# VH-VL binders against Netrin-A (NetA), part 1

No score or structure here was measured in a lab: all are predicted.

Target 1, 267 residues: Netrin-A (NetA), of Drosophila melanogaster (Fruit fly) (q24567r46to312)
Amino acid sequence: EPRACIPDFVNAAYDAPVVASSTCGSSGAQRYCEYQDHERSCHTCDMTDPLRSFPARSLTDLNNSNNVTCWRSEPVTGSGDNVTLTLSLGKKFELTYVILQLCPHAPRPDSMVIYKSTDHGLSWQPFQFFSSQCRRLFGRPARQSTGRHNEHEARCSDVTRPLVSRIAFSTLEGRPSSRDLDSSPVLQDWVTATDIRVVFHRLQRPDPQALLSLEAGGATDLASGKYSVPLANGPAGNNIEANLGGDVATSGSGLHYAISDFSVGGR
Below, numbering starts at 1 at the first letter of every chain, in headers, positions and changes, except where a header shows other numbers; antibody chains aren't numbered by Kabat.
F, E and O stand for the ipSAE by ESMFold2-Fast, ESMFold2 and OpenDDE, each averaged over both directions (binder to target, target to binder). V2 = 0.75 x the mean of E and O + 0.25 x the DockQ between their complexes.
[cut] stands for letters that were removed.
The coordinates of atoms that the task and the answers printed are left out; those that the model quotes come from them. Centres of patches stay.

## First folded at step 1 (VH-VL)

Design A1 (framework fv_alirocumab)
Fold by ESMFold2-Fast, scan of step 1:
Structure A1 (fold): chain C 267 residues (1-267), chain A 120 residues (1-120), chain B 113 residues (1-113)
Amino acid sequence: as target 1 above (267 residues)
Amino acid sequence: EVQLVESGGGLVQPGGSLRLSCAASGFTFSSYAMNWVRQAPGKGLDWVSTISGSGGSTNYADSVKGRFIISRDSSKHTLYLQMNSLRAEDTAVYYCAKDSEYYGDAFDIWGRGTLVTVSS
Amino acid sequence: DIVMTQSPDSLAVSLGERATINCKSSQSVLYSSNNKNYLGWYQQKPGQPPNLLIYWASTRESGVPDRFSGSGSGTDFTLTISSLQAEDVAVYYCQQYYSTPYTFGQGTKLEIK
């Protein structure tokens, strides 16, 4: 007789509730921008208009390759704005992967963290870090060796490579006890979760030419490191500004976080 | 015990090529971005190129784009700079410098430098 | 490109006195998401490679004497040596690592009066 009945792995996120801390157009019409081929293309989002809405709910629906739908955050101001996606699995799962499919032509994340909870969101622990500056932003080595003494530690990886279409985290990859998971209480605890939270900390700097591209009536001020465009239907003299330098997430650039699919493998 | 040792410098004619090497020891080589920084005789520091810890990202100073290629070999713990179409203004001491992070931070460890002279 | 400008080009200070070196960037090197200035200071003695003194504008590198301090934010930065010692004779460089191409100031030569 079999020793144990072990369920097959499934997409544990399918039809699971996802809550975003920020969604484009939730506080009235807003502008977001896409970047491609040295050009910036900006659009309106408005959650009251189905044709201009980008809700988080579509992230865990059946993935449709014929019609890619995206969740989009509100445009970020670069003032330390963190944006979160919280996915509730409803019960404890042993997780094998967490995958975020990036929205086409949207700005790319530079730094983010995946957290897990085993107590339905009462407490959170780091699961995986992603950053171009792991040590400076998160205090983590960029490439950490995993042995038996640290199998339950979150690592930090570079997500800024060109042509990355998704952010993927394999929970057991590179961990020595992965082949003998059922005999490792430490690793079983590591992969067990009731909830997953993704925290976006900063965006990659888009091409400078595209970032400097002007909408009608825009102006650049290279000495201050900014460019500006008039606010649509705003009072005369009011402009949206964006920093050309270190604050790549500044208002006016239309920079935002955007994801087309959120998948979690588990059993 | 952490050290970087450059080699490969020498005298080359304008239009020539040269490959510099930087042997790293005493740290986890693949965890850190690496840089080449040059200094012309009697002049200041001039950043040349960077490569991320994984080797997946590289950047170059405008003056060397299209002529210089930075690369690394993690198994040999060695950084390289392939210099092509050399010009008189490329004459300098070339330093290998370790980023204190995967990329985009200050340079905490420097080699002793290797002199490249481009002259006829 | 971010241009780094130091002042003065050269400075003569008596032993035990305070030395101040300034550095200006053509645009801000402060990243608001982590509130850090991507600016470092290096010391280069004759015939030697540079050595890192300060990173993140004000954090002293391990092993650097506490008479060295960095200050400033955004575009204006200062390196201060509170009590000049003979071994501090060197050329000092500021560097931004906020964006590529990484750029250095032209250098400030510090000499004893």
Scores: ipSAE 0.000, ipTM 0.382, lowest interface PAE 20.1, mean pLDDT 79

Design A10 (framework fv_alirocumab)
Fold by ESMFold2-Fast, scan of step 1:
Structure A10 (fold): chain C 267 residues (1-267), chain A 122 residues (1-122), chain B 113 residues (1-113)
Amino acid sequence: as target 1 above (267 residues)
Amino acid sequence: EVQLVESGGGLVQPGGSLRLSCAASGFTFSSYAMNWVRQAPGKGLDWVSTISGSGGSTNYADSVKGRFIISRDSSKHTLYLQMNSLRAEDTAVYYCAKDWEGSYTYVPFDYWGRGTLVTVSS
Amino acid sequence: DIVMTQSPDSLAVSLGERATINCKSSQSVLYSSDNENYLGWYQQKPGQPPNLLIYWASTRESGVPDRFSGSGSGTDFTLTISSLQAEDVAVYYCQQYYSTPYTFGQGTKLEIK
């Protein structure tokens, strides 16, 4: 049978403008921390220093496997503060995937939403939800099959899976009309977008031991919300005592969102 | 898919030693903290010990501290519990349990093994 | 150490009726930094290992039937089975994972009336 000449799918995000609502070091030097296997490592970010800058613009350029670059948000300071990445494609694309590659050793997102716009950012529609608490936070089931009556609706994916090195969303996966897309105006509308917005709502909670990074003589009382750390330059036996009343984990945790690549398959 | 299989249980005299093993499959073993939980016959659940994914951090219940040693071998996908100076009160079914939120401690246990019985009696 | 106390020790409920199990902690298991309750519920059938039902006090584990629900905050928690089925006969345990040592309640034995 005769076939139309259709362009191949490309990374529609390549060289596209991306704007972050928050970037580490944009208002002066800040401290961020990475967590791995109950260990905490903290570093400085500063947007005026090329060696300590982590800008969003690097998310949509060529990915360099020998020298991974990351965008980092400012450290989380308040409950309910959302961080967004807005990608403008410039024109309408038929999208097949959205992929966010997580920065190595960075804190992992617990809850986030991908939105799409078909009107250049004037209005936004949910595209995909991700959360360890799909039903509680977003009112959506964690695992549900999609029928023809609801195949144009966003689903929620459980993020409690063992491997989380990337967040991947396939726009047509599990949708009954996907094999006959040309005959489905509903699915054609579903995959069409001019802009993509990622909204990070919540970070996964790190281990309290790793978060506090206590020396052998330190103590943590999670039930009372307190911790103590031996004074390095103080008299023997003296400790610094503080409360654990921070935001997601504790104040000064250095928890932040970090992404190394933002890819969108489209044509 | 995820499977935990305990072994090494048996009858031991008071003051004796025994080593339990837990063979893990179906997940990236070294990425998850692992736990031992015991249950005496007809009684409730009693947490024994935890070890981080890397093996760098361990914690123990006060009743076993100094006598039990938790360890892991990532190449063999196996968790161990070395039990020394055993007492009658250590008699229980010992369960291997996986943490829920990856490598982080202080989470509930999403997968459990079938258990292995340890009886400490003369 | 955080002490977990369940009530009742045993409960008999007719098929299709609601079952309610309570759990109290000696100290708050609500972590102020993330506003989450570090409390889980487990089901254990005779001769079987425990099975995770609920975590963060109210979040249902994948594969757990909708009739199971958790509620409460701080020190006072409830597990509810809205319409008891024959396969729900088991011992139920609450657990705090707020701090080590992790501690469990003494268990509540649920039987068909």
Scores: ipSAE 0.000, ipTM 0.388, lowest interface PAE 17.9, mean pLDDT 78

Design A11 (framework fv_alirocumab)
Fold by ESMFold2-Fast, scan of step 1:
Structure A11 (fold): chain C 267 residues (1-267), chain A 123 residues (1-123), chain B 113 residues (1-113)
Amino acid sequence: as target 1 above (267 residues)
Amino acid sequence: EVQLVESGGGLVQPGGSLRLSCAASGFTFSSYAMNWVRQAPGKGLDWVSTISGSGGSTNYADSVKGRFIISRDSSKHTLYLQMNSLRAEDTAVYYCARDSPYEDYVWGSFDYWGRGTLVTVSS
Amino acid sequence: DIVMTQSPDSLAVSLGERATINCKSSQSVLYSSNNKNYLGWYQQKPGQPPNLLIYWASTRESGVPDRFSGSGSGTDFTLTISSLQAEDVAVYYCQQYYSTPYTFGQGTKLEIK
């Protein structure tokens, strides 16, 4: 195994195409909300306005820590559908990590799965599960021991419970053959992918008091089941009006998935 | 072939009302945000209003807010501008303009324009 | 509002010579997420509607001759016509579409010497 013939690992996701199944404002102006310290701040997203657009390309561009840019899903409604991010690497990479940096003040994912494809998206296999309910939701233990007989299997992590700013998955961590990867076809196959898919299944609910708070410049008319928020980049008093469905805790919550960076270490 | 055809312009007295129409053809109308841009005789371009493809979002220049209403009818492939409480300074050629629908989400860049319809507000 | 200022107000250039029009925005129109400048250039000939020449500051619209080019970033932008043709006599406008209200420069009238 010559050292000089092995390329350094790079961010394989940089400038790679990302397709989101849901993006805030893609079907017309929408309201999303951020939560901090028992308070709710709601804003307008609209893909026709660059100051109010939160496209998936923000996930794989150069990471700018001075100005955080986010992708945002459409606000979840009713039963909630899964939201998916699909990243195409363009060729086979040996992956060392997958990292999702959470958007500041955005609702935290409770449950999600990272899938991988080795055939350019024709088939998908689980790579890593994350959940506060690993056993209940995914049928997997919250902590899983990995021997040589199962080191090519996805595990489930409860990392969503501690409040962290990112969700990180190390592909080789805790796998017995990781020190001798070149001699393990099983583990080499495990870390190889052409595409990565992130499926968001469930959001953590913010504090109930925050769900009922009203943002400055906006108003909720609970009697009529409507809300009014200032239109982004609009003159004073130009508002978006929408029906709350009579339930501010669900339709008016503005709960959504939001990620500021999607990076994948590979070679 | 993309075409935008404005109509409804004319002479109106101050305080009067007028409704402009823009008939769109040659593209999927509901997929594009639409705009009204005006130009007073001998002057430059002045943005008036925008409406999203779905019609769910609108915005207006401060000078027309509260007086003008932008709307669209997807089944008729037509954009409208209802102009109320007209003033002499509203005198201009009114252009219908289509937002550019590029993969980089470039909006407010107007790739097609109609020929314009003249609105004259005078007694 | 973002104010767009063009210079000069008018210029006369001989056929075949280079014409340069400048545009300044009162604040940056560079969007960090996609690293694009939300700035366009339009050509308006007498009696005609405006025609989009350039978008994203430097990308030429389909059908626009190669002699037209855009450059600049942030707040300072330039439209260049490398070899003026008779048909290029027009008023040229820059426009920001970074935020509403969308705003245009006052226009630069280009004439043949």
Scores: ipSAE 0.000, ipTM 0.392, lowest interface PAE 17.6, mean pLDDT 78

Design A12 (framework fv_alirocumab)
Fold by ESMFold2-Fast, scan of step 1:
Structure A12 (fold): chain C 267 residues (1-267), chain A 125 residues (1-125), chain B 113 residues (1-113)
Amino acid sequence: as target 1 above (267 residues)
Amino acid sequence: EVQLVESGGGLVQPGGSLRLSCAASGFTFSSYAMNWVRQAPGKGLDWVSTISGSGGSTNYADSVKGRFIISRDSSKHTLYLQMNSLRAEDTAVYYCAKTDYYDSSGYLEDAFDIWGRGTLVTVSS
Amino acid sequence: DIVMTQSPDSLAVSLGERATINCKSSQSVLYSSNNKNYLGWYQQKPGQPPNLLIYWASTRESGVPDRFSGSGSGTDFTLTISSLQAEDVAVYYCQQYYSTPYTFGQGTKLEIK
C-alpha cells in the first residue's frame, strides 16, 4: 500500500513564458549604462540585431556561466510607469523560493514587489515587498515582528544594505508554521501560485564616485550634494543633474532594470 | 586614479617571440574592453587588437592576425599581447588603451579614453 | 577597410588664432540605428601617449578645454581649436571605430607660427 509520491522541488520557471512590459531596443536602438566601482560603462541595445537584443526569454533559459544572457528594460526617463515581468507557471505549484539574479554590473532595484496569482492571472496579491522606503511607498514596516497572526501576510525587506548579486525571497522563511506546513492550510494556501509578477518601481542611486568620475573638475555644488554630470547620449552629449545624497535623475543616465535569471522553486 | 602600465618590451631578433603585459588599476578591469595600439618611430597610430571585458571576443589587424594573441586575466587586472614570428616592421612603441563603451556583440561603441605610457619593441637582427 | 585621410599634413597657426583640421573617411561612419558617428579625435604631444579629445564626432571628453570642438557627419569631419595655446602643439589623429579594423588618420602636426 504505497503512499502518494511528493515530487521534489524544481525550477518551475525553466522555459516558462515571461512577458516584459518594457525591453531595451524595442523602439529602435537605445543606449543603456552600467555603474560599477566608481565607473560608468554604456552600450547599445537594438531588438532588430540578435547580437544587441536582451529579450525576456533570456530570463528562463539555461544559465551559462561563460555567457550570461540578460533581459534589459528600456532606459528609465524618470519616475514614470513601472516595469513588469509576468511569469506563467501553467499550473498550481507549491513555491519555496523566487530568485531574480542581476546582470553583472547592472543597476540595482530600490523598490519592487513580487505578486502571486492562484487563478491564472485573473487576480493578484502581494507576496513580498522590497524597498528602501517600506513605510512611505508601501505602508509596511521595514522590520516586521513575525508571529502566527501575520505569517500569511506579505512582508517588506529593506534594501538599504548592499545586494550581492541577486534578489531572493524564501516563501516560508521566518514563518512559525513552516516546519509543520502539511498541517497548516493557511501556509499551504500562502505558498500556492499559478503565476508570478514582478513590478519594478525604482532604481537605486549609482555609486557616487562613478558619477564624480564623469565630470573632471566640473561639479556644480558638491557641498550641497548636487552637481551636473555630462552623460553622452548623442553627438552633443547631455548633462543631467544628480544628487549625491538623494535620488538621481534617470533621464539620459542609461539606468535600466537588468535581470539574467528568473528562478522559482516549486512542486 | 586610473592607470595603465605596460611592460615586456625590448630587443628581439626576427622570427622571435615576446610577451607584453599591461597592468590596470583604479577601475573595474573586467567591465571594459582593452586594446593594443602601436606606433612605429616617426609614424602614426596603428591599431593592433581588441579584447572584450569578458575575454569572449577578440579582433586583430590583418598584419598581425595569426601571429599575435591578445588575452586578459581579470583576477590579476592584466592585459597581455603574445607576439610570435616577429618581423622588422613590428618595431614600434606598443600602447595599451581602455574603451569606455562596448556592446555585448564584441564591437566598440566608443573611442579609447585612457592610454598607458607605452613599451618599446625593437625587432632587428 | 575604412581609410581615414587627414588634411593638412602640417599646419602653423599663431597663438590665439583658430586652427582647423579635417578628416575624411572612405565610407560613412554614421550608424543609422542610433544616429551616431563612430569618430574620435586624439592629441599626441612629443614623448607622450595619445589623449582622447572628442568622441562621437562632437562630444568633448571630460577634462578637455572648451576651445576644442568636433563637427561633421558621415564622411567629413573637422576638429577646431578656437584660440590656440602654446600647450596645444601636438600631432592630432582622427579614428573611426565603426568597424574592424579600427583605423586612424595619418596625423596632422600642429605648430605655432
Scores: ipSAE 0.000, ipTM 0.380, lowest interface PAE 20.5, mean pLDDT 78

Design A13 (framework fv_alirocumab)
Fold by ESMFold2-Fast, scan of step 1:
Structure A13 (fold): chain C 267 residues (1-267), chain A 121 residues (1-121), chain B 113 residues (1-113)
Amino acid sequence: as target 1 above (267 residues)
Amino acid sequence: EVQLVESGGGLVQPGGSLRLSCAASGFTFSSYWMNWVRQAPGKGLDWVSTISYSGDSTNYADSVKGRFIISRDSSKHTLYLQMNSLRAEDTAVYYCAKDLEYSYGYPFDYWGRGTLVTVSS
Amino acid sequence: DIVMTQSPDSLAVSLGERATINCKSSQSVLYSSNNKNYLGWYQQKPGQPPNLLIYWASTRESGVPDRFSGSGSGTDFTLTISSLQAEDVAVYYCQQYYSTPYTFGQGTKLEIK
């Protein structure tokens, strides 16, 4: 939600260094997949090939709607694989927003955390949580009331839509001392950072038929949207949609994190 | 916090129709399969229907197939059950239930408090 | 359809003692590709909706006390409460989610002796 635009703030992330813990194709050619309308399309990434490289540097460059560039993580191989993006601002900034623009048709994050550092990465504290399961994964309520007693604490926001194109965090939104920031040392400390770290914990799962086609050797007719798979006698029974399994491995699915822009408002 | 609130239950005559609603909050509604489960007074749990996160896949218990229609509106965070050609044996408390994980094939971790449907003349 | 049968229909156990509830499926709910049993256990108190206790036959849901445990594989499953507390008085249901239609056992009513 929009808050007052404060004059003199700039995109503090512009041309700032970003380090990703994982980048598609950094250890040799890899396969990643995009999911759209219950269909899967897979491609090759390779950091030695400029036409197939998706580096983190593209996250803080100048955005151009006619030529969208993305960073992509390596495909995740398990539910516990965390991926991080660390942005160094170079000095202390008073931050008003953090925005991550999602790469088109890439898998969407389900759970992630934005951390901040005020000591150039020596220590980190939570800034904002995002999850479909705030209490289970992070021990935080999905809808938290913010008063003066807790306005310096991170909240957890529900990830609301499968078609969401950006993750946005306004640092001062809903905090009662925001209009008197100069008189609130607590809130001034809250918005101050030298570095921002995004930790991706979980991806939203695509349609189970798309995942089944990956694991069972199915085929997709792109023109008709049909899937065909070998006859299965697993948990499908009479319903193929039931046979994914709860802890199905992401290995081979091409699921990965992908971001087109990382911007931070500050002064 | 995850909350599911059912509504729309009431007294209806045999052969009548009724539409149930389930208002969801506290989780990413559009990412989860949703279910309707019913329980006749003093009896056990009876699964009625399921719907995928996109609404493209649905399934029904044989006893309601052709009479009941499950649907969802992700923009309103609401699950629906349209019940047609109601019978006395459809009398039950109807629960809305969420799959444990956003991928298909899990049991139900959260349930609403239920809404009572009574089919009687 | 997979039929779920529980035993006993009712059980009375003294406080602090062990309670065991059995569940049998008419066909295997074990998926060989991931070696998981698609079996869950619920607790339902009077006037309340069911509460998930166990999934994948033996995995305890978050917030469920460790006195609750699930075991078994294929067609035979057991829910165990190691030291019964007063708040455990409820009807317990097993459920298979291996295939639709999803089916529940008939329920086991647990009472204090």
Scores: ipSAE 0.000, ipTM 0.407, lowest interface PAE 13.9, mean pLDDT 79

Design A2 (framework fv_alirocumab)
Fold by ESMFold2-Fast, scan of step 1:
Structure A2 (fold): chain C 267 residues (1-267), chain A 121 residues (1-121), chain B 113 residues (1-113)
Amino acid sequence: as target 1 above (267 residues)
Amino acid sequence: EVQLVESGGGLVQPGGSLRLSCAASGFTFSSYAMNWVRQAPGKGLDWVSTISGSGGSTNYADSVKGRFIISRDSSKHTLYLQMNSLRAEDTAVYYCAKDLYDSSGWEFDYWGRGTLVTVSS
Amino acid sequence: DIVMTQSPDSLAVSLGERATINCKSSQSVLYSSNNKNYLGWYQQKPGQPPNLLIYWASTRESGVPDRFSGSGSGTDFTLTISSLQAEDVAVYYCQQYYSTPYTFGQGTKLEIK
């Protein structure tokens, strides 16, 4: 009667198609910036130039730690525009984890949501929230335990740990029926998916010292908390303006979402 | 089901102009780069032009640069190639081709049937 | 521009036998940052548009039979058909997408002996 024993977990995302709603260089040549320590370095992206392109297709192949490849979104020009990565698994999987490896030295996400679909992308439900402001942005407590009455509820995890190089979600962690999954239709439904969608909502604020490294020829407005800096290779008089105490408010910041690997454990 | 249907080919005199169209269906048009690739009678494949998914970035083969303009209309799901100052050497079947994965324009997974352009007096 | 050269220009292979087509690029199409070869293979049957067979030098496109395989790195690449079938009669093209302009080889015509 039973076919085979339960398969081992594999990376269900390996060689799976990933579609990004935004990719650096898709709107013509663009400039993105990386932040390391107290320094800012900016580079050009262009999707029609293979050597300056950062496509989402590289996210689900073999990850080589010696030669890291990244997908990069278009640089943020304003607040509120979400960036999405959609991964199609091709069939139903029982998922054990979803992991996004952050691109080295790239700006880090502050707020994001992982959604899942069980109907090949026709409908989506929240799987996991991540934010430094879980309650303010998503209306969810930052540290939440799941009881037997709500095992299928998405939780919100804190992203305020600067040393973490990845965003990781374990699907069954902290859910009471996880030890008896075969007898829990609710948890079986919870971990089952055909597609995964990552929605990036907000980037972390740059280090103020790194932001000040742009100061050559710039001006600081003490009353407004803003600082202006000339754009590299820009026309005379053109500046970017940044809020030193908050989010960078200008496209010249080069802030963007960047991921080097997208893996999904499933069977 | 992905479909690409080219139109607009025909006979044109040297120095004339033609506009080719490619009607796309079965995929999210604006998410993928689109390409024009041509093939002269009895010869091999020649890449002509690429346009990114948003239309913000374009590239051209040296032989057509300055004469041809690639464009797209996301609301109509249609790719265009405006061909100006046509030469006898431009005589070919013109194929519309979709990027395999995203807006990079590197690999061409779906192709239309092609539309024949003949430049002759 | 990167020039792509295929060999042979034409070959005849018996049904069920192995067919091998070679492609050489005038400069490396291996991008060291991602360790990927920006090379694809296309099949064009008489009167039809091309079909993508292989990308990244060795990755088979969805729906392509497993008798087709790609190998090689840098400047030297090979397309192999392990057991030729009648429907494989076609012209085969390699293509580099390492830099613009994207260029194709001249084509290799495969016929049944």
Scores: ipSAE 0.000, ipTM 0.455, lowest interface PAE 13.9, mean pLDDT 79

Design A3 (framework fv_alirocumab)
Fold by ESMFold2-Fast, scan of step 1:
Structure A3 (fold): chain C 267 residues (1-267), chain A 121 residues (1-121), chain B 113 residues (1-113)
Amino acid sequence: as target 1 above (267 residues)
Amino acid sequence: EVQLVESGGGLVQPGGSLRLSCAASGFTFSSYAMNWVRQAPGKGLDWVSTISGSGGSTNYADSVKGRFIISRDSSKHTLYLQMNSLRAEDTAVYYCAKEGYDFWSGPLDYWGRGTLVTVSS
Amino acid sequence: DIVMTQSPDSLAVSLGERATINCKSSQSVLYSSDNKNYLGWYQQKPGQPPNLLIYWASTRESGVPDRFSGSGSGTDFTLTISSLQAEDVAVYYCQQYYSTPYTFGQGTKLEIK
């Protein structure tokens, strides 16, 4: 006969260890760039300099609204660079939300996946997909409704404009048995986790006008409107040419993943 | 649901001009590159031009470079192809096609039904 | 320019049998940074626009029957229809989207034997 007295949800990520697969300035001084409304701002990151370091450990510290601190990945060198954040909760929690707060003026992730583990990181299963190309990148419909037959399956959320300041995932939203969770072993298993892993797959393309002066690793011919960039795994001296502001120019743009806060509601 | 509707095709004499339009709906127009692809009667697919989501970058097939101009109006969700100095070889059905998002490029995931351009005297 | 060459130009296959169409690019369309082949397959029926079947060489577009599959990497690619149905009669095109100018193969006409 237990009474309906359940613990309140807390930020289960508070002071929890976070490991990033990539951090800006870990391989020596690096340059990252931010893009907003036709403006490009590039800066130096260096993990040996406290004033230019952006470590993952700041993601689970106390939220400081007066001084926003960011974790930043190393600049991506191509569209296939995956970056991960792994958060260890230490014990099993019933999770109600996962929220990533974006850094101001940072590029928005286009495609990412949240994974969960129930065995302290030994195995992982998809929890939620996010993409502007759900079908193309993950083989999942962009606006899938869940019925009773699939309420324990990961969905894919469409991350199209307008821009939002955060990426939020509510674990039970839209699932039929959510109103009677304590009587649903299926949903109890679904929301239970010991660890959370975020995998960033792709960044949104910035406005081409903001990229017009980008020449890192390449050459620009203003008279012809062309930009040349070296092939990452091509023969020596082989370059790809594109018009200024085209897809090729964005591959060397100092684009990176940047998050200011990582919170997880659990009990 | 994504829809692309071409218009503006017709009969034109060699040396003439014509402007094609493509009305887009069902997706965030300004986030995706757009393409024109043509197909001559009984022939295969022939890529004509591409324009980036913001309109800041354009590319053309060598056969149309200097004669055709691709443009877009994000507020009207409309893609355009201005065709000048038309030749008999430009006779084709012209398709409007949406490109997927990527750092390099993307496949053409949605196509309109096409508009026929006939260049003949 | 990247030249796309298909083989055969035409193919007749009996209902329920396997159909295979090949596509070769004059240079690699594999981008090593993301390990993806920038290669798509399209189906075009008479009087209709092309429909995307396969992208990234092997990923099936939503709504496309699972009898369609793509394989290959770099310069050599194959589209396979495992059990041909009557509605599969069409012209099939491969296309590279690795670099501009974007280029299509010449097309393969698939007919029922």
Scores: ipSAE 0.000, ipTM 0.390, lowest interface PAE 13.0, mean pLDDT 79

